# Ledger of designs, part 59: VHH binders against p49116

Target 1, 238 residues: p49116
Amino acid sequence: EGPLLSDTHVTFKLTMPSPMPEYLNVHYICESASRLLFLSMHWARSIPAFQALGQDCNTSLVRACWNELFTLGLAQCAQVMSLSTILAAIVNHLQNSIQEDKLSGDRIKQVMEHIWKLQEFCNSMAKLDIDGYEYAYLKAIVLFSPDHPGLTSTSQIEKFQEKAQMELQDYVQKTYSEDTYRLARILVRLPALRLMSSNITEELFFTGLIGNVSIDSIIPYILKMETAEYNGQITGAS

## First folded at step 27 (VHH)

Design rh14
Fold by OpenDDE, look of step 27:
Structure rh14 (fold): chain B 238 residues (1-238), chain A 119 residues (1-119)
Amino acid sequence: as target 1 above (238 residues)
Amino acid sequence: EVQLVESGGGLVQPGGSLRLSCAASGFRFEDYGMYWVRQAPGKGLEWVSYISWDSKYTLYPDSVKGRFTISRDNAKNTLYLQMNSLRPEDTAVYYCATHWVGTGPEDSRGQGTLVTVSS
């Protein structure tokens, strides 16, 4: 059995709308977030182990962890995205809502705390100087989490997660041999992802979803969507 | 200001075809994913198609998959929706949108174009 991830899975390039507008409106934020979401899900789709789990299990896994994947993506792409600017813009938009008395005090607190947690997480990852390989493995560890309720093939998922962990360990030992505790420092960041509310993340970055459409509901379609790149990979034409 | 102008709607018999167009202006069309949404009488908004800024990705709900095809011409700032095998349940006002239309303050959709599928 070959490695869980290849070099192709390390590449994670987000293209932003250009140029950045002077005023970051909801349109820009949603487009940016959508691109990241799609990129994250297509990254998952490109993993052979993920494909091997089958459509139903794949959908369940992504539904369970999309927020964590998205958050890791935010951290990884924070510079390209100018995440701090985006978050500031989101806060500004929220302030307008606050002034209009559309949100309860408790809700405001929750949302602001969430934004703070997102910023802190991304800052912490930046401080650790996480590289592309490490991000890829961390995303894999998050993706292949057997801990979510309602999953099928949990044994297989666990095996894939273990494989991701082992490959990360090997990579860190090889690349950062002088830093004995780097692996531990990296892994200890993962619990922070579980503290992130998917609902709040959705409200912040995906405002304006149609009706009752949710990220949860759209995930199956994203995983089934047609992509020239993905089709090329499947047909070996890449 | 974002402007979207839909066209191409009309009356068609079941099994027929229509091609909708959306002319976009007031923003960098080539940088944004585009959506088609529809609203049937007495119903809420429903998304029917998505296409990424570079046309690399397309998305369809099961209700229209295999029948509808979204495309775009960035040089012309135009979005298209080819609708085949139309059904009575496809009757709706169809809108072009620059985002997942919903509760946001910037409802960037046009006046829409009416599609009526009836025998």
Scores: ipSAE 0.765, ipTM 0.884, lowest interface PAE 0.6, mean pLDDT 90
Fold by OpenDDE, fold request of step 28:
Structure rh14 (fold): chain B 238 residues (1-238), chain A 119 residues (1-119)
Amino acid sequence: as target 1 above (238 residues)
Amino acid sequence: EVQLVESGGGLVQPGGSLRLSCAASGFRFEDYGMYWVRQAPGKGLEWVSYISWDSKYTLYPDSVKGRFTISRDNAKNTLYLQMNSLRPEDTAVYYCATHWVGTGPEDSRGQGTLVTVSS
């Protein structure tokens, strides 16, 4: 079989609303987050191995790892997003909730810790100077995680994850031949993703989702988009 | 100030069609995803459709998929919802929104337009 990822999977370009406003309101934050979410989901969909798992398995898989994918996306797109500014804005908005006594002390602590973890993770990735290929493979490793509960085709998922890991290893060896421990340094960052709450991420970036809307609830619809629509999105044809 | 004005609602028979419009102002419409929600009597808000800023992404819940089509004209700052094969259960006040917030002080939706599907 061919490689898990191709050069087409390395491209991960997030387009932000322009211009960036002086004040980052909830509207701007939600839009930015939504764009990243869709970009991440469509990236996953573009992987042939992912498609081969079937819609049910794909849905379960993405539901399990969307937060990790999203977080990797934040790290990868931190500069174009002005992530630090966004996080600061989120904190400022959170202050309103605090003042209104809408959150318990414990919840406030949890949310603030989560923001800290996000920032630290992204900073750590920036320090490592992770390139586009490495991000692509890391996202694949995260995506094809067989250890989530309730998954089907776990053996196949595991094989895809191994393939992603091998390709990453080969890439790092080829591209960074003088840095023998680069792969290890990169991989040891992945556990940090599992410490982050999807619920809190959703609250921070997707505040006030209307009605019955949740990230969990919309994932199946994103993944079931018609081929024509999907292809249009990938090719940029509108 | 963000303003959203829905129109196009009315009374239709089952199987009929309506086209809703939402005129947007007070923000850069072309930069933001838009969505339709509806609220039936005695029920909560229900997501009906979403379209991304560039119209590349469109989403529908199963309840309306294949029957409703969301579209937008950024040059006109207008959002549309074509509703075909209407059912009694589609009866609701329909709102357009600028983001996923549908409740609270940050709710960015219009006054709504009533759609009644009845024989």
Scores: ipSAE 0.768, ipTM 0.884, lowest interface PAE 0.6, mean pLDDT 90
Fold by ESMFold2, fold request of step 28:
Structure rh14 (fold): chain B 238 residues (1-238), chain A 119 residues (1-119)
Amino acid sequence: as target 1 above (238 residues)
Amino acid sequence: EVQLVESGGGLVQPGGSLRLSCAASGFRFEDYGMYWVRQAPGKGLEWVSYISWDSKYTLYPDSVKGRFTISRDNAKNTLYLQMNSLRPEDTAVYYCATHWVGTGPEDSRGQGTLVTVSS
């Protein structure tokens, strides 16, 4: 069977609303995050291996990993999104809520700790200078995680994850041949994704999406969403 | 300030069709995803459609998929909902919305547009 990902799966182009408003608000933040979420789901749906798993398995798999995929997307697109500016605006709003006595100190602590973990993750990925090929394979490894409870077809999912790991290893060894430990340093970052709270991600980025419904509840509809763009495979021979 | 004005509601027989419109102003409509939501008598709000800023993605719950079509005309700052094969269960006040904070579309301009499906 061919490679797990094609060159079209390496391209990950995010377009932001323009111009950035003078005062960041929930509308801008939710639109920006929604564009990343839909780009990430479109990316996952376009992978032939994902398509082969079947609709129920696809829904279960994405429900388990959407926050990890989204977080990898944030790290990859942090500059385009002006993520540091968005997070600073959120922190300022939280501090105003304390001053006006609108939120509990425990909740604010939880949210601030999550923001710090997200910033640390994005900084660590930037320090490693993770390239687009590496991000594509990391997203595939996260997507095809067989160890989530309640999954069917775990043997097939495991084989796809193994294939993504092998292709990443081959890419890193060929492209960064003088850095024996690069693959290990990259892979050590992945467990941090499991520490990210999907509940807090929803609060930070998706408060205005579809009347504040949970992302878990709309995953089946996102996976069935109609698209206008061509989604076929392209060989790239020329 | 965001302003949204719904129109096109009315009385229709089961199996009939209606086309709702929403005129938007006070923000760059072409940059934001848009929704239709509805509130049936005695019920809470229910999401019925979503369209992305560039119309590339549309989402529908199972209750309306195949019967309702969302569209937008960014040059006219207008959102549309084509409703076909209407059922008595579709009777509701319909609101258009952009991304909103937890209060729902009650803060949306125009008070919604009533659709009544009855014979």
Scores: ipSAE 0.618, ipTM 0.815, lowest interface PAE 1.4, mean pLDDT 84
Fold by ESMFold2, fold request of step 28:
Structure rh14 (fold): chain B 238 residues (1-238), chain A 119 residues (1-119)
Amino acid sequence: as target 1 above (238 residues)
Amino acid sequence: EVQLVESGGGLVQPGGSLRLSCAASGFRFEDYGMYWVRQAPGKGLEWVSYISWDSKYTLYPDSVKGRFTISRDNAKNTLYLQMNSLRPEDTAVYYCATHWVGTGPEDSRGQGTLVTVSS
């Protein structure tokens, strides 16, 4: 049995629309989020262990954990995305919605609390200086979670999660040999991901998707997506 | 101002082919993923294809996968939909769209292009 992840699964390069608009709008935010979502789904489905579980199990896993993977992606790419600027623009929009009485006060409170929790999570990951290898294994631990209800093949999923944790442990011990507490500090951050609401993530980042589709409804199609290299039709500024 | 102009629709027999085009202007086309959506008589909008900004990812619902091919030419600001093996249930007005279009203002979609599949 080979390693769960290879070096190709560590590379996680997000390219943003360029240039950043003078005034951020929902379309820039949604395109940026969509790029992260597709990158995250491409990452997950390229893992041999994920492929080995079969189509129905794959779909069930991703439906259960896509928001956790997306949130880890936000933390990993927060600098490249200028996430704090995006969240500030969303907060300004919410303040205008209060002024125009478009949302209930309770809903706005829920959304603001979620934004603050997201900022806190991203800050905590930045403070720990989580590297790309660590992010890859954390995403694998989140992806292969056997605890989600309705899941089949849970014993095999648990074995893959344990393998991801073993490989993370080996990496941390080799790379951060003088910091014996690092693995524990990293793993303690994971429960916060289960507190993130997929409904609010969709409202923050995926408002205005055509046909008013939820991310849950497109997961089967994303997992079947065709992937091709077509970089000759783009510029580095776009 | 975003402008999307669809063309290439028409009447075809079942099993036939059409190629739709969408000319885009008023935004940086090369920066955004693009959709084809359709509206059959008496139904709401349904998406029929997606292509990412760099063409790296394409998505299709099961109803059209294997028959329709989305593509884009960023140098010409043009989106395409190659439609093969057409069926009567493909009869609809076809629109191109960006993330900017959902329940859209008039400027976020064009008038669409009608595809009619019948003998």
Scores: ipSAE 0.517, ipTM 0.764, lowest interface PAE 1.9, mean pLDDT 83
Fold by ESMFold2, fold request of step 28:
Structure rh14 (fold): chain B 238 residues (1-238), chain A 119 residues (1-119)
Amino acid sequence: as target 1 above (238 residues)
Amino acid sequence: EVQLVESGGGLVQPGGSLRLSCAASGFRFEDYGMYWVRQAPGKGLEWVSYISWDSKYTLYPDSVKGRFTISRDNAKNTLYLQMNSLRPEDTAVYYCATHWVGTGPEDSRGQGTLVTVSS
């Protein structure tokens, strides 16, 4: 009942650590990525349809789609994050690892291919000039994916995904009425998200978690996180 | 260089309270999320809390939720953990850290502070 998303779900403002260091390091990259992850999880859990599915279903959905949701967030926030600069720093680090023979050739090829796919995805979204409403609906379509293995309540999840698709269609038709093919052009970008490796995303953006703690393992706790805006002093103002 | 120094541990009775502190230096503390982790005797590291850079988000595992409160004072470069209703299973060395790290104490960037809960 009612719309799946409201205007409050369109706002997606990422605040970066400041200033950006002259030479990027693991702490800056991991903090920037963590902020995007928390923003994305806060967004997902604020959706009434998501809340209605129950905690176990919520955890299963987010475990299945967090990488796709994170990748959409990277594309949406690519300029604010200076993503191209971050990826260039990672490529430089990989080149040093080749010279020092610290990584296998197969792993390096996998990581470089993933970086290229991520850059291509972000570039294609920028070329389409995807707006905040379109991003919100695309994230909802990704979140309410009924075809992941191990899900329960798949018929209800499918109904929510269909609702997200209908709301996107209505929005595009209303807002871009002279562009008959816009919906088709943006929807054909979604399959690329399924090709992104969550394992490699963790290596690129969440260095220090690999080997003992995965994003998968902390998702139940992120979904229960407390908002403490009025607790204590906030001293990191501009 | 990044340095983290934990303090405030000690011996306390079950049901008691302690307040841990972590003094941070060598980086812009106010721009980074912070974590408390602990290591009980003979066990691996267990995270016990997280606070975002702006204090907007806090996370707790079920084992401590409702009993522990993480906070930070960015003006003093200090992270805190208020521990209430302490139980014998809370006995551990407590460390602070700058990002999601679940491996040995060196990954936590601190020396730790011992909390012992015993009657």
Scores: ipSAE 0.574, ipTM 0.795, lowest interface PAE 1.6, mean pLDDT 84

Design rh14
Fold by OpenDDE, fold request of step 28:
Structure rh14 (fold): chain B 238 residues (1-238), chain A 119 residues (1-119)
Amino acid sequence: as target 1 above (238 residues)
Amino acid sequence: EVQLVESGGGLVQPGGSLRLSCAASGFRFEDYGMYWVRQAPGKGLEWVSYISWDSKYTLYPDSVKGRFTISRDNAKNTLYLQMNSLRPEDTAVYYCATHWVGTGPEDSRGQGTLVTVSS
């Protein structure tokens, strides 16, 4: 059948708005987050195994794991994004909401804790010096998780996840042969992703969504959206 | 100061076409995804189209897919919405937006342009 991932799936280049403004406003944060979200979804769409699962299953998978994929993306792109600066800006914006008594004490605590978790997770990944291949395989493992409720084709999903895990193992063994426990150190970071709230992530990075629009609700459209890569055309030009 | 100025609205018969334009200023237009949203009488804001900063991605809800086309000219700092096969339910004030917001800052969208589809 061939490998689950190819070298083309390792490339994960996020382009940030340039130049970075002195003051990071909500506009900048939302744009940055949107780019990462679309990049992550596009990455998933580019995997043949993902395509083979069909539209309904794909939608269900992405709805279940988009927060984890997004978070891995944050970690992977933390330097390019200046993530610490973005998170600091988010905190500053939240201070305004706090001053206006828009949030309960409990909610404030939850949000601040979430921001802390995001920063710590990304720092931990940076300390491990995770490379592009490892990130690709980790994202695949997260994407092809069979343990989400309501999924169809769970046996096939499990097969793909196992394949991702095996390929990661082979890669780590080959590339980091002197570090016997590297694979284990990497994999034990995955549970931290499940502790993070998708709702809070959405509120932090995608504030101001129109009405009842949610990341969950737009995922089907993102998965069906047209891309220059697929169509060979860019609508609108210089 | 961010400024968005919509134009191109008007009265059109069902099945007709319109092309909306949005002139943007006060920010680096080429660095940001842009949106069209609309508000029908008595209804809330509805997203109708999205285009990424580099035009690599375009997004449509099912309600307008196949009929509307979003595009942009970064050299002119202008966003477009080609609207074909218009329906009475497309009647609304159409707004250009700098981000996916309905209740955000006032500078997130323009004053809007009215589109009326009626026989």
Scores: ipSAE 0.772, ipTM 0.886, lowest interface PAE 0.6, mean pLDDT 90

